# VH-VL binders against Large ribosomal subunit protein bL9 (rplI), part 26

Target 1, 148 residues: Large ribosomal subunit protein bL9 (rplI), of Lachnospira eligens (c4z4q1)
Amino acid sequence: MDVILLEDVKTLGKKGQIVKINDGYARNYVLPKKLGIEATAKNLNDLKLARKREEKEAAEELAAAKELAAKIKECTVTVSMKTGEGGRTFGTVSTKEVAEEAKKQLGLDIDKKKMKLDVPIKALGNYIIQIKLHKDVTAELTVKVVEK
Below, E stands for the ipSAE of ESMFold2; O stands for the ipSAE of OpenDDE; V2 stands for 0.75 times the mean of E and O plus 0.25 times the DockQ between their complexes.

## First folded at step 23 (VH-VL; framework fv_unasnemab)

Design d1 (from z3 with heavy chain A55D; at its last look DockQ between E and O 0.87; V2 from the best seeds 0.65)
Fold by ESMFold2, look of step 23:
Structure d1 (fold): chain C 148 residues (1-148), chain A 123 residues (1-123), chain B 107 residues (1-107)
Amino acid sequence: as target 1 above (148 residues)
Amino acid sequence: EVQLVESGGGLVQPGRSLRLSCTASGFTFSDHYMDWVRQAPGKGLEWVAEIRDKDKWYTTYYAESVKGRFTISRDDSKSIVYLQMNSLRTEDTALYYCARGSSTSKYRYFDYWGKGTTVTVSS
Amino acid sequence: DIQMTQSPSSVSASVGDRVTITCRASQSISWYLNWYQQKPGKAPKLLIYYASDLQSGVPSRFSGSGSGTDFTLTISSLQPEDFASYFCQQDYEKPWTFGGGTKVEME
C-alpha cells in the first residue's frame, strides 16, 4: 500500500512523503494510529485542501497583525515619572507599567513578553517600544514620559 | 465544570439596539476563541460572530447578515463575551447561543454552548 | 458560502436501531466537518469533530466517517437518550455553516 505520512516517523520517513508499506502494517498500525493515510487521489486532494486552509488562516493572521501594527504606529501612551529638584528622575519605567497604561489608555492588551525596549526609560521624553505581533510583524508604540 | 450563561435578550422594536452578555466559568477563558450562533424560529443554526483570543490579538469576524451592525467583544478579566446588536431587524429574531471555540484556528468546532438568550424584534 | 445539505430531515426509529445521518457539502471541505446533538430546551452538544474524532465523554456508539463532500454520522444501537436533533457544521471556511438538522424520534 502507498501511504502519505501525516507526521515524521523515524522508521518510515518524513511528514509528507509517500512510502510503500506492506498492507498488514498499514491497516493494523500506520492508518489506525493516524501516522499516515492511503495515498489515493481523493486523500491527496483532501490533504491539499487542508494545506490551503492552513495557508489561508496564516495569511489572515499576517494581515490582521499588519493592520494592528499600522494602528499602533499612530498611537501614543502616556506614562509619568516622579522627578526631583532640577528635573532629575528616579528609577525606570518598566514594560509592565507601559503595558498597563496601554490597556488603560488605548485598550491594547499587550503581553509583556512581546515587548522590547531598546534603551531603558530613565528620563522624561519620547520612546519607542517594539511589540512583536507576529513572527514577521513588529509594531512600534510611542511612549511619552511626563512628569508626575 | 464548563459553563456559559447568556443574558440580555428581550423584546425590542426594529432599529433599536441590545447588548448580549455571556459569562464563562470553569476553564481558562483567555485561551479560547468565542462565538455567537443563533437559531431563528423554524430555521437552522446560523453562525453570527467570532472573536479570537489574546494570542491572535482579539481579531473578530462576522457573518455578512450582521456585518456593520453587530460588534463582538470580550473582557478576559471578567470572563465575559459580548454581542452589541445595533439597527436590529425582524430577521434578527432568534435564540442567541454563546459558544466556546477551540484554542487554535486548526479546528473551529464549538465544544460547549450556553442555553441561549432570546431576542425578539417586532413592531 | 459552503452549503451543508443534511438528510434525512427526520427519522423514526426504535431503541436498538442503527441510525445513519448524511451531510453533503456544496464543495470539498476535506475532513473539516463536525457533528452536534441537540435535545429540546437544551444546549447543543459536540459529538464528533474533524469528520471522525469522537469528543471526550461521547459514547462509542456514535461514529463519524467521510471526507471531501460526503459525511455520515452513525448511531450503532440507538438508546432512549439519543432521541434528539442532530446537525453537522463545516469548519473549512468562514462563514461556518450548519446543516438543516435531522430529528430522530421514537416510532
Scores: ipSAE 0.766, ipTM 0.897, lowest interface PAE 0.6, mean pLDDT 91
Fold by OpenDDE, look of step 23:
Structure d1 (fold): chain C 148 residues (1-148), chain A 123 residues (1-123), chain B 107 residues (1-107)
Amino acid sequence: as target 1 above (148 residues)
Amino acid sequence: EVQLVESGGGLVQPGRSLRLSCTASGFTFSDHYMDWVRQAPGKGLEWVAEIRDKDKWYTTYYAESVKGRFTISRDDSKSIVYLQMNSLRTEDTALYYCARGSSTSKYRYFDYWGKGTTVTVSS
Amino acid sequence: DIQMTQSPSSVSASVGDRVTITCRASQSISWYLNWYQQKPGKAPKLLIYYASDLQSGVPSRFSGSGSGTDFTLTISSLQPEDFASYFCQQDYEKPWTFGGGTKVEME
């Protein structure tokens, strides 16, 4: 019997896979426990539709991430840093600080864990912070560090 | 215990605005999609709007009947979801439910509902 | 939009009866169908999700079946507290849509 797996079964395969198993095993174990369903034409079609739905949802998520990335790219977050004599800066601007300022200034709630700095921010100037919005989408946020 | 409490309903004239609030408790609010569903008097249920979680960047979706007029938003720090309703019409008259969506992206069912808040649009 | 058609619109039944409610989608929605119970003056309550999965806390006398376009909610033995309206809802694609409802009334 051909069976569509509804969940991962270690001995059979992964969720969504079609596997050929003994009829006795199917009827006595797999089907009653709802580990799989018979691979009828109808069930296969339903599986296809389910996959299509998932693909659509994934596409929408990707599109949303891209849109947000485009918006973020046009934004600048200003962060103040203390400076001493001769323009010497004290401390480092953290991703936490950037996230807080982004929220205050732009209304953008960014998870600091998703932020990546290529270089530590130890001086005044403009920096680009990478924000992972999606596995396939990274946004660039401009951070302007000014004297406090 | 999961609780959803709607507020902000009332009687308004057509063209006016109203803002609904839903305060959530008893669960990790930030992990769930939140939806508004309305029910006109003596009628069935109509999905209105959805806002997804932070991980989905608070993506919003609307029924065609309210698109451009209603805005759904959320404040995770306060565990509140809002529905800003502008340019209200008589057909917007309904009991408005706040509903919790599944924590998984696989399903879009509503497992908890508030008691609702009544919105009446009448001249 | 996907239209959900429920039948019957109302049914009279007695305690202990087997009650069957049908929901038909205008197009195939796979297993993305949910069932709700709504009592007068109360908010809807989720009964079944993903066509046949029973929500936690829901009595086992409730069951869902079907896939594609035709779905069924079954109450194996109607109890006094089961007199209510029932709604199906598809979550295959937006906008999410509900059936017109079925009122289960006392005979």
Scores: ipSAE 0.392, ipTM 0.814, lowest interface PAE 1.4, mean pLDDT 93
ESMFold2 (binder alone), look of step 23: mean pLDDT 93; pTM 0.947

Design d2 (from z3 with light chain D53E; at its last read DockQ between E and O 0.91; V2 from the best seeds 0.84)
Fold by ESMFold2, last read:
Structure d2 (fold): chain C 148 residues (1-148), chain A 123 residues (1-123), chain B 107 residues (1-107)
Amino acid sequence: as target 1 above (148 residues)
Amino acid sequence: EVQLVESGGGLVQPGRSLRLSCTASGFTFSDHYMDWVRQAPGKGLEWVAEIRDKAKWYTTYYAESVKGRFTISRDDSKSIVYLQMNSLRTEDTALYYCARGSSTSKYRYFDYWGKGTTVTVSS
Amino acid sequence: DIQMTQSPSSVSASVGDRVTITCRASQSISWYLNWYQQKPGKAPKLLIYYASELQSGVPSRFSGSGSGTDFTLTISSLQPEDFASYFCQQDYEKPWTFGGGTKVEME
C-alpha cells in the first residue's frame, strides 16, 4: 500500500512523503495511529486542500499583524517620570510600566516578553518600543516620557 | 463546567443599536477564540463574527452582512465577549448564540454554545 | 460562500434503528466538517469534528464519515435521548456555514 505520511515517522520517512509499506502494517498500525493515510487520488486532493487552508489562515494572520502594526505606529503612550532638583530625572522607564500604561491608555494588552527596548529610558522625551506581533512583523510604539 | 450566558437582547426599532454580552465561566477564557452565531425565525444558522485570543492579538472577523455595523470585542479580565450592533435592520432579527471556538485556527468548530438571546428589530 | 445541503429534513425512527444523515458541500472542503446535536430550548452540542473525530464524552454509537463534498453522520442504534435536531457545519473557509438541519423524531 502507498501511504502519505502525516508526520515524521522515524522508521518510514518525513511528513509529506509517500512511502510503500506492507498492507498489514498500514491497516493495523500506520493508518489507525493516524501516522499516514492511503495515497489515493482523493486523499491526496483532500490533503492539498488542507494545506491550502493552512496557507490561507497563515496569510490572514500575517495580514492582520501588519494591519495592527500600522495602527500601533500611529499610537503614543504617555509615561511620567519624577523630576527633582535641577530637573534631574530618577530611575528608568521599564517595559512593564509601558505595557501597563498601554493597556490603560490604548486598550492594548501587550505581553512584556514581546516588547524590546534597545537602551534604557532615563530621560524625558520620545522613545520607540518594538513589539513582536508575528514572526515576520514587528510594531513600533511611541512612548512619550513627561515629567510627573 | 463550561457555561456561556448571553444577555442584552430585546426589541428595537430599525437604525438603533444594541450591545450583546456573553459571560463565560468554567474554562481559561483567554485561551479561546469566541464567536457569535445567529438564527433568524424559521431559518438556518448564520455565523456572524469571531474574535481570536490574546496570542493572535484579538484579531476579528465578520460576515459580510454585518461588516461595518457590528463590532465584536472581549474583556479577558471579566471573561466577557461583546457584540456591539449598530444600524440594526429587520433582517438582523434572530436568536444570537455565543459560541466557544477551539484554541487554534486548525479547527473552527464550536464546542460550547449558550442558549442565546433574542434580538427583534421591528418598526 | 460554501453552501451546505443537508438531507433529509426530517426522519421518523424507533429506538434501536440505524439513522444516517447526509451533508453535501458546494465545493470540496477536505475533512473540515463538524456535526452538532440540538434539542429544543437547549444549547447546541458538538458531536463530531474533522469529519470523523468523536468529541470527548460523545457515545460511540455516533460516527462521522466522508471527505471532499459528501459527509454522513450515523447513529448505529438510536437511543431515546437521541431524538433531536442535527446539523453540519463546514470550517474549511470563512464564512463558516451550516446545513439546514435534520429533525430525528419518534415514530
Scores: ipSAE 0.778, ipTM 0.902, lowest interface PAE 0.5, mean pLDDT 92
Fold by OpenDDE, fold request of step 25:
Structure d2 (fold): chain C 148 residues (1-148), chain A 123 residues (1-123), chain B 107 residues (1-107)
Amino acid sequence: as target 1 above (148 residues)
Amino acid sequence: EVQLVESGGGLVQPGRSLRLSCTASGFTFSDHYMDWVRQAPGKGLEWVAEIRDKAKWYTTYYAESVKGRFTISRDDSKSIVYLQMNSLRTEDTALYYCARGSSTSKYRYFDYWGKGTTVTVSS
Amino acid sequence: DIQMTQSPSSVSASVGDRVTITCRASQSISWYLNWYQQKPGKAPKLLIYYASELQSGVPSRFSGSGSGTDFTLTISSLQPEDFASYFCQQDYEKPWTFGGGTKVEME
């Protein structure tokens, strides 16, 4: 029997491979355990469609991430920092603080773990914080640091 | 035990608005997609809206019949999903179910449903 | 949109009978087909997902088969609690769509 593997099977091959196995092994082990399916034209077509579905879902996810990234790029989060005489700043603006302000000001609930700063924020001014939205999409959020 | 409890249904005139709520318990709400499905009297089931989880940035999808009028949202801190219904029409009359979806997009079945809340739109 | 057509719309059966319900999709949907049971005044209950996967807690007398455009829900031996309406639903692509339903009635 010709069987297409649905997952990697150490003794048979890799996912997607068509293997020829004896009917007994197929019916008693491979098929019942859903390690593979019979390599009929119908099954092959169904697998193709399944792949197509997955690809479409992935594409939609990517598109959504890109759209969100575009929106975030147009946004600015303002964070206040204490200053002393001569404009000396105290402390560092953390990703936690940025996340909190993003939620308050923009309604964006972002996990600080997904945020990355290229440089520590220790002075007043504008900064860009990176937000990982997708494996292939990183958003840029402008952080404006002002005097408290 | 998984529980979904809908509320907010009622009788309204066409053009009016209504907000439905669904309170979830008995599972990690934040890990699941949530959906609204409605059933008109004596009719079949119609998918209305879907909202995905935080990991998917709460992306939303709508049936064409409600697009632009209905808004699905969620509050994970309260384990609640909402359906804001604006510009209601007579054809929106139905029992509205809150349904739990899969934790991923791999499967889009609805494994738990609430008892539903009735929305009647009539002049 | 993908249209789902169920047949028959209703069936009369007796306890112990084998009952078969069919669902046809307007286009091929691979294995992305789910089955639900709905009793009067109750919410739908998931029975089968991905064409043939039995949902946890569902009796083994329920089974699903098929792929592509033609699917079947089978109740091997109808029990008194099985008199209800049954719906198929495709989850191949949005919008998710349901069949018109099949009512299993007592003969």
Scores: ipSAE 0.858, ipTM 0.945, lowest interface PAE 0.4, mean pLDDT 96
ESMFold2, look of step 23: ipSAE 0.754; ipTM 0.895
ESMFold2 (binder alone), look of step 23: mean pLDDT 93; pTM 0.947
OpenDDE, look of step 23: ipSAE 0.805; ipTM 0.911
ESMFold2, look of step 24: ipSAE 0.764; ipTM 0.894
ESMFold2 (binder alone), look of step 24: mean pLDDT 93; pTM 0.946
OpenDDE, look of step 24: ipSAE 0.819; ipTM 0.921
ESMFold2, fold request of step 25: ipSAE 0.767, 0.758, 0.774; ipTM 0.899, 0.897, 0.903
ESMFold2 (binder alone), fold request of step 25: mean pLDDT 93, 93, 93; pTM 0.945, 0.945, 0.942
OpenDDE, fold request of step 25: ipSAE 0.858, 0.858; ipTM 0.944, 0.944
ESMFold2, last read: ipSAE 0.777, 0.737; ipTM 0.901, 0.883
ESMFold2 (binder alone), last read: mean pLDDT 93, 93, 93; pTM 0.944, 0.943, 0.945
OpenDDE, last read: ipSAE 0.857, 0.858, 0.858; ipTM 0.945, 0.945, 0.946

Design d3 (from k3 with light chain D91Y; at its last look DockQ between E and O 0.82; V2 from the best seeds 0.67)
Fold by ESMFold2, look of step 23:
Structure d3 (fold): chain C 148 residues (1-148), chain A 123 residues (1-123), chain B 107 residues (1-107)
Amino acid sequence: as target 1 above (148 residues)
Amino acid sequence: EVQLVESGGGLVQPGRSLRLSCTASGFTFSDHYMDWVRQAPGKGLEWVAEIRDKDKWYTTYYAESVKGRFTISRDDSKSIVYLQMNSLRTEDTALYYCARGSSTSKYRYFDYWGKGTTVTVSS
Amino acid sequence: DIQMTQSPSSVSASVGDRVTITCRASQSISWYLNWYQQKPGKAPKLLIYYASELQSGVPSRFSGSGSGTDFTLTISSLQPEDFASYFCQQYYEKPWTFGGGTKVEME
């Protein structure tokens, strides 16, 4: 039986290879374990369609991430810091605080683990915080830090 | 155990609005896509809307028949998914199910469903 | 949109019978097909996903087969609790669409 491998199998070959194996081994082990499928024209076409579907879903995820990044680029979240005598600020603004304020002010539900600060926010002013939306898409959120 | 409880259905006239809620329990709500599926009286099942999880940034999708009129949303802190239904039509009359999806786009099955909430749109 | 056509629309059967339900897609959908059971007054229940994978907790008398355009749900030995309606659903591309259903009822 000719079988196209669905994953790497050390004794048989690499994912995507068509290998010739004993019919009994195919029917009793390789096929039931989902390690491969018979390399018929029909099965090859079904696998082609499966790959096309995966590519379409991946493209839709990328497009959605890009659209969100464009929306975030137009947003500003305001975060307050306490100031003391002489206008000195205390502490830092955390990604947790920025995420909380983004949800309150903008309706953006941002996982703080996806947020990146290059330099701690310790003073008033405007900052850009990076948000990883997708392996190929990073958004930039403007954070305005003001006095309480 | 996994539970999905829909609410907010009722009898309304065409052109009015309703908001459906689905309260989820017994699983990590934030890890799952959530869908609305409806069943008109004596008819088959019709997919209505989908909202993906936080990892997919809550991306939404709609059936063409409801696009622009219905809005799906979720509040992960309360484990609730919503369906805001505006400009209702008689054709929207159905039992509306909340359905739990998989956590990936690779498999789009609905493994748990609520009992549904009835929406009747009639004069 | 991908149309899903089920046949037959209804089946009269007895406990112990082998029941076969078919689902045809209007275009090839590879293995992206699910089967559901729905009893009167109850929510649908997932039986089979990805054409042939049995969902956890579903009895082994249920099986699915097929790919491309033609799919089959088989109940090898019908039980009293299996009198219900059965639906297929494709997820090759949005919108996700369902078959019209097959009602399995007591003879």
Scores: ipSAE 0.744, ipTM 0.880, lowest interface PAE 0.6, mean pLDDT 91
Fold by OpenDDE, look of step 23:
Structure d3 (fold): chain C 148 residues (1-148), chain A 123 residues (1-123), chain B 107 residues (1-107)
Amino acid sequence: as target 1 above (148 residues)
Amino acid sequence: EVQLVESGGGLVQPGRSLRLSCTASGFTFSDHYMDWVRQAPGKGLEWVAEIRDKDKWYTTYYAESVKGRFTISRDDSKSIVYLQMNSLRTEDTALYYCARGSSTSKYRYFDYWGKGTTVTVSS
Amino acid sequence: DIQMTQSPSSVSASVGDRVTITCRASQSISWYLNWYQQKPGKAPKLLIYYASELQSGVPSRFSGSGSGTDFTLTISSLQPEDFASYFCQQYYEKPWTFGGGTKVEME
């Protein structure tokens, strides 16, 4: 029997794959547990439609990520840092701090875990933080560090 | 226990605005899509708007009947979802439900509903 | 938009009866269909999702079947608390749309 897998089954394959299994195994285990469905013309068509839907959803997510990235690119977050005599800076600006300020200043709720700093921020100046919004989309946020 | 409590409904004239709120408790609010569904008196259910979770960048979707007039938003820190309704019409009269969506992208069901808040638009 | 047509609009039944409600989509929606129960003055309650998955806490007398365009909600043995309205809902394509509902009434 040809069966469409509805989920990953370690011994059979991945979700969405069509596998050929013996009729006994299909009827006694795979089908009753809804691990798969028979690969009828109808079910194959339904699978195709399901895939199409998933693709559409993925496309929408990608588009949303791109739109957000474009918005973020136009934004600047200002963070204050304490300075001593001679312009000596104290401490490091953290991704947590940047995220908090982004929320306060821009209304952006960004997960700090998605932020990547290539270089620690220990001095005044402008920095670019990368924010992974999607597997295929990374945003660039400008962070301006100023004296407190 | 999962709870959804709507507020903000009332009687308004056409063209006016209302803001509905839904306060959620008993679950991780930030992990779920949130939706508004309305039901006109004696009629069926109509999906109004959806806002997705942070991981989906709070993407919003609207029924064509409310697009450009209604805005759905959420505050995860307060576990609240909002529905800003502008340019209200008589046909917007309904009981408005706040509904919790699935935490998984695979499904789009509403597994918990509030009691609803009534919006009446009348001249 | 995808139109969902439910039949019948109303059905009279007695306790213990087998009740069948049908929902037809204007186009194929694969398995992306949910069923809800709504009692008078109450919010809808999710019964079935993904065409045939029983929601947690829902009695086993409720079952869903179908794919593509034709779907069925079955109550194997109607109980007094089952007199209510039932709605199907598709989530294959936005906007999400509901059926017109089926009222199950006491005979």
Scores: ipSAE 0.498, ipTM 0.847, lowest interface PAE 1.1, mean pLDDT 94
ESMFold2 (binder alone), look of step 23: mean pLDDT 93; pTM 0.941

## First folded at step 24 (VH-VL; framework fv_unasnemab)

Design d4 (from d2 with heavy chain A55E; at its last read DockQ between E and O 0.90; V2 from the best seeds 0.84)
Fold by OpenDDE, fold request of step 25:
Structure d4 (fold): chain C 148 residues (1-148), chain A 123 residues (1-123), chain B 107 residues (1-107)
Amino acid sequence: as target 1 above (148 residues)
Amino acid sequence: EVQLVESGGGLVQPGRSLRLSCTASGFTFSDHYMDWVRQAPGKGLEWVAEIRDKEKWYTTYYAESVKGRFTISRDDSKSIVYLQMNSLRTEDTALYYCARGSSTSKYRYFDYWGKGTTVTVSS
Amino acid sequence: DIQMTQSPSSVSASVGDRVTITCRASQSISWYLNWYQQKPGKAPKLLIYYASELQSGVPSRFSGSGSGTDFTLTISSLQPEDFASYFCQQDYEKPWTFGGGTKVEME
């Protein structure tokens, strides 16, 4: 029997490979355990369609992430920092603080773990914080640091 | 035990608004997609809206029949999913079910349903 | 949209009978087909997903088969608690769509 593997099977091959195995082994082990399916035209077509579905879902997720990134790029979060004499700043603006303000000001609930600062924020001014939205999409959020 | 409890249904006139709520318990709410499915009297089931989890940035999807009028949202801190229904029409009359979806996009079945809340739109 | 045609609309059967319900998709949906049971005044209950996967807690007398466009739900030996309506649902492509339902009633 020709069987297409649905997952990697050490003794048979890799996912997606068509292997020829004994009918008894196929019916008693491979097929019942759903390690593979018979390599019929119908099954092959169904697998193709399944892959197509997955690709479409992945594409939609990517598109959604890109759309969100585009929106975030147009946004600015304002964070206040304490200043002393001569314009001296105290402390550092953390990703936690940025996340909190993003939620308050923009309604964006961002996990600080998904945020990355290239440079520590220790002075007044504009900064860009990176937000990982997708494996292939990183948003840029402008952070405006002002005097408290 | 997984539980979904809908509320907010009622009788309204066409053009009015209604907000449905669904309170979830017995599972990690934040890990699941949530959906609304409705059933008109004596009719079949119709998918209405879907909202995905935080990891998917709460992406939403709608049936064409409700797009632009209905808004699905969720509050993970309260384990609640909402359906804001605006510009209601007579054809929106149905029992509205809250349904738990899969944790991933691999499967889009609904493994748990609430008892539903009735929405009647009539002049 | 993908249309789901369910047949028959109703079936009369007796306890112990083998009952078969069919669902046809307007286009091939691979294995992305789910089955639900609904009793009057109750919420739907998931029976089968991905064409043939039995949902946890569902009796083994329920089984699903098929792929592509033609699917079947089988109750091997009908029990008194199985008299209900049954619906198929495709999850291949949005919008998710349901069949018209099949009412299994007592003969």
Scores: ipSAE 0.861, ipTM 0.946, lowest interface PAE 0.4, mean pLDDT 96
Fold by ESMFold2, last read:
Parts: structure tokens; sequence; C-alpha cells
Structure d4 (fold): chain C 148 residues (1-148), chain A 123 residues (1-123), chain B 107 residues (1-107)
């Protein structure tokens, strides 16, 4: 039986490959376990449509991430840092604090694990926090640090 | 015990606004996409809007008939999905269902539905 | 938009009968077809997704088949609780669209 694989199968091949396998093995294991389907013209066309749908979903996800990144690039979140004698600052502004203020001020619900600072925030001024929105899209959020 | 309870329906005049709420319980709400589906009197089901989960950055999608007028949103801390309906038209008259989607874009079935809340738009 | 045409619009059947309902899509949609049951005054209930996958908790007398444009829901031996309306829904592309329904009623 010719079978097109629906997933990588170590002993058989890679997802999308057409492999020849014993009919009994196909009917008793590969097909029932949804590891592959018979490589008929109809099934190949249905798989082609399924791949087209997957590609469309991926393209929409990428486009949505790019739109969000553009919106975030125009945003600024303000955080306060305590200063002491002579304008000295104490400690650092954490990504957790930035995420909390972004939600409060901008309505952005940012997963802290997706945030990265290039430079630690230890003083007043403007900083950029990178936010990974997608495999291929990173947004930049401006953080304005002001005196408390 | 998956439960979805819609509220906020009512009688409104054309051009007015109404906000629907759907309170969810019995599952990890933040893991699921959520949708609104409506059924006008004597008509079939019509998908209205979808909001995805936090991993997808709450991306939203709308039917063309409501795009620009309706806004779907969610509050994962309260397990609530909302439908803000602005510039209502008589054609928006329907029973509005809140529906739970799968946690993946591969499947867009609706495995749990609420009882619905009725919106009537009449001059 | 993908139009879903469902037939028949109604069927009269007796307990124990095999009931077959069909759904046709206006374009090929691969396996992206779901089936729902809805009783009067109740919310829809998912029965089948991805053309043939039985939802958890759904009795095995329900089955789905088909791909591309033509799909079938089969109830192998109708039970009293199966008198209801049944709807198909495609999830190949937005907007997600529904069939007009089939009412299965007692003879």
Amino acid sequence: as target 1 above (148 residues)
Amino acid sequence: EVQLVESGGGLVQPGRSLRLSCTASGFTFSDHYMDWVRQAPGKGLEWVAEIRDKEKWYTTYYAESVKGRFTISRDDSKSIVYLQMNSLRTEDTALYYCARGSSTSKYRYFDYWGKGTTVTVSS
Amino acid sequence: DIQMTQSPSSVSASVGDRVTITCRASQSISWYLNWYQQKPGKAPKLLIYYASELQSGVPSRFSGSGSGTDFTLTISSLQPEDFASYFCQQDYEKPWTFGGGTKVEME
C-alpha cells in the first residue's frame, strides 16, 4: 500500500513523504493510529488543501504580529524610580514592573518571558524593551523612567 | 463542568449600543479561543466574532456583517468574554451564543455553547 | 464565503432506524467539517469534528464520513434521545459557516 505520512515516523519517513508499506501494517497500525493515509488522488488533494489552510493561518498570525509590533512601537510606558541625594537612583526597573505598567497604562498583557532588556534600567531616561511576538517578529516598547 | 452564561441582551433602538458578557467556568479559560455565534429568528446560525488566547496576543476576527461595529474582548482574570455592539441595526436581532473554541487554530469547532442571550433591535 | 447545503431538511424515523444526513460544501474543504446536535431550547452540542472524529462522551452510534465537498453524519440505530436537529459547520476558512439543519423527528 502507498501511504502518505501525516507526521514524522522514525521507521518510515518524514511528514508528507509517500512510502510503500505492507498492507497489513498499514491497515492494522499506520492508518488506525493516524500516522498516515492511503495515497489516493483524493486524499492527496485533501492534504494539499489542509496545507493551504495551515499556510493561510500562519500568514494571518504573522500579519497580526506585525500589526501589533507597529502599534507597540508608537507606545510609551512610564515607570517611576526612587531617587535620593543628588539624584541617585536605587536598584533597577524589572521587566515585571514594566509588564505591570504596560497592562495598566496601555492595556497590553505581556508575557514576562517574552520580554528582553538590552541594557539594565538603572537610571532615569528612555529605554527600549524587546518583546517577542512571533518567531519572526520582535516589537520594541519605549520605557520612560521618571522620578518617583 | 463547562458552563458559559451569556448576559446583557435586551431591546434597543437602531443606532444604539449594547454590551454582551459571557461568564465561563469549569475549564482553563485562558487556554481557549472564544467565539460569538448568533441565530436570527427563523434563520440559521451565523458566526460573528472570535478572540484568540494570550499566546496569540488576543487577535480578533469578525464577520464582514459586523466588522467595524462590534468588538470582541476578554478578561482572563475574570473568565469573561465580551461583545461590544455599536451602531446596532435591525438585522442584528438574534439570539447570541457564547461558544468555546478549541485551544488551536487547526480546529475551529465549538465544543461548548451557552444558552444564548436575546438581542432585539427595533425602532 | 463557503456555503453549506444540508439535506434532507427533515426526516421522519423510528427508534432503531439508521439515519443518514448529508452536507455539501460550495468548495472543497478537505476534512474541516463538524457536526452538532441541537434540541429545542438547548444549546448545540458538538458530536463530530474533523469530518469523522467522535467528540468525547458522544455515543458510538454516531459517525461521520466524507471529505472535500460531501459529508455524511450517520446514526446507526436511532435512540429516543436522538430526535433533534443536526447542523454541519465548516472550519476550513473564515467566516465559519453552518448548514441549514436537518430535523430528525419521530414517525
Scores: ipSAE 0.781, ipTM 0.902, lowest interface PAE 0.5, mean pLDDT 92
ESMFold2, look of step 24: ipSAE 0.776; ipTM 0.898
ESMFold2 (binder alone), look of step 24: mean pLDDT 93; pTM 0.948
OpenDDE, look of step 24: ipSAE 0.828; ipTM 0.926
ESMFold2, fold request of step 25: ipSAE 0.774, 0.771, 0.773; ipTM 0.898, 0.900, 0.899
ESMFold2 (binder alone), fold request of step 25: mean pLDDT 93, 93, 93; pTM 0.946, 0.939, 0.944
OpenDDE, fold request of step 25: ipSAE 0.860, 0.859; ipTM 0.946, 0.946
ESMFold2, last read: ipSAE 0.772, 0.743; ipTM 0.900, 0.889
ESMFold2 (binder alone), last read: mean pLDDT 93, 93, 93; pTM 0.942, 0.943, 0.946
OpenDDE, last read: ipSAE 0.859, 0.860, 0.860; ipTM 0.946, 0.946, 0.946

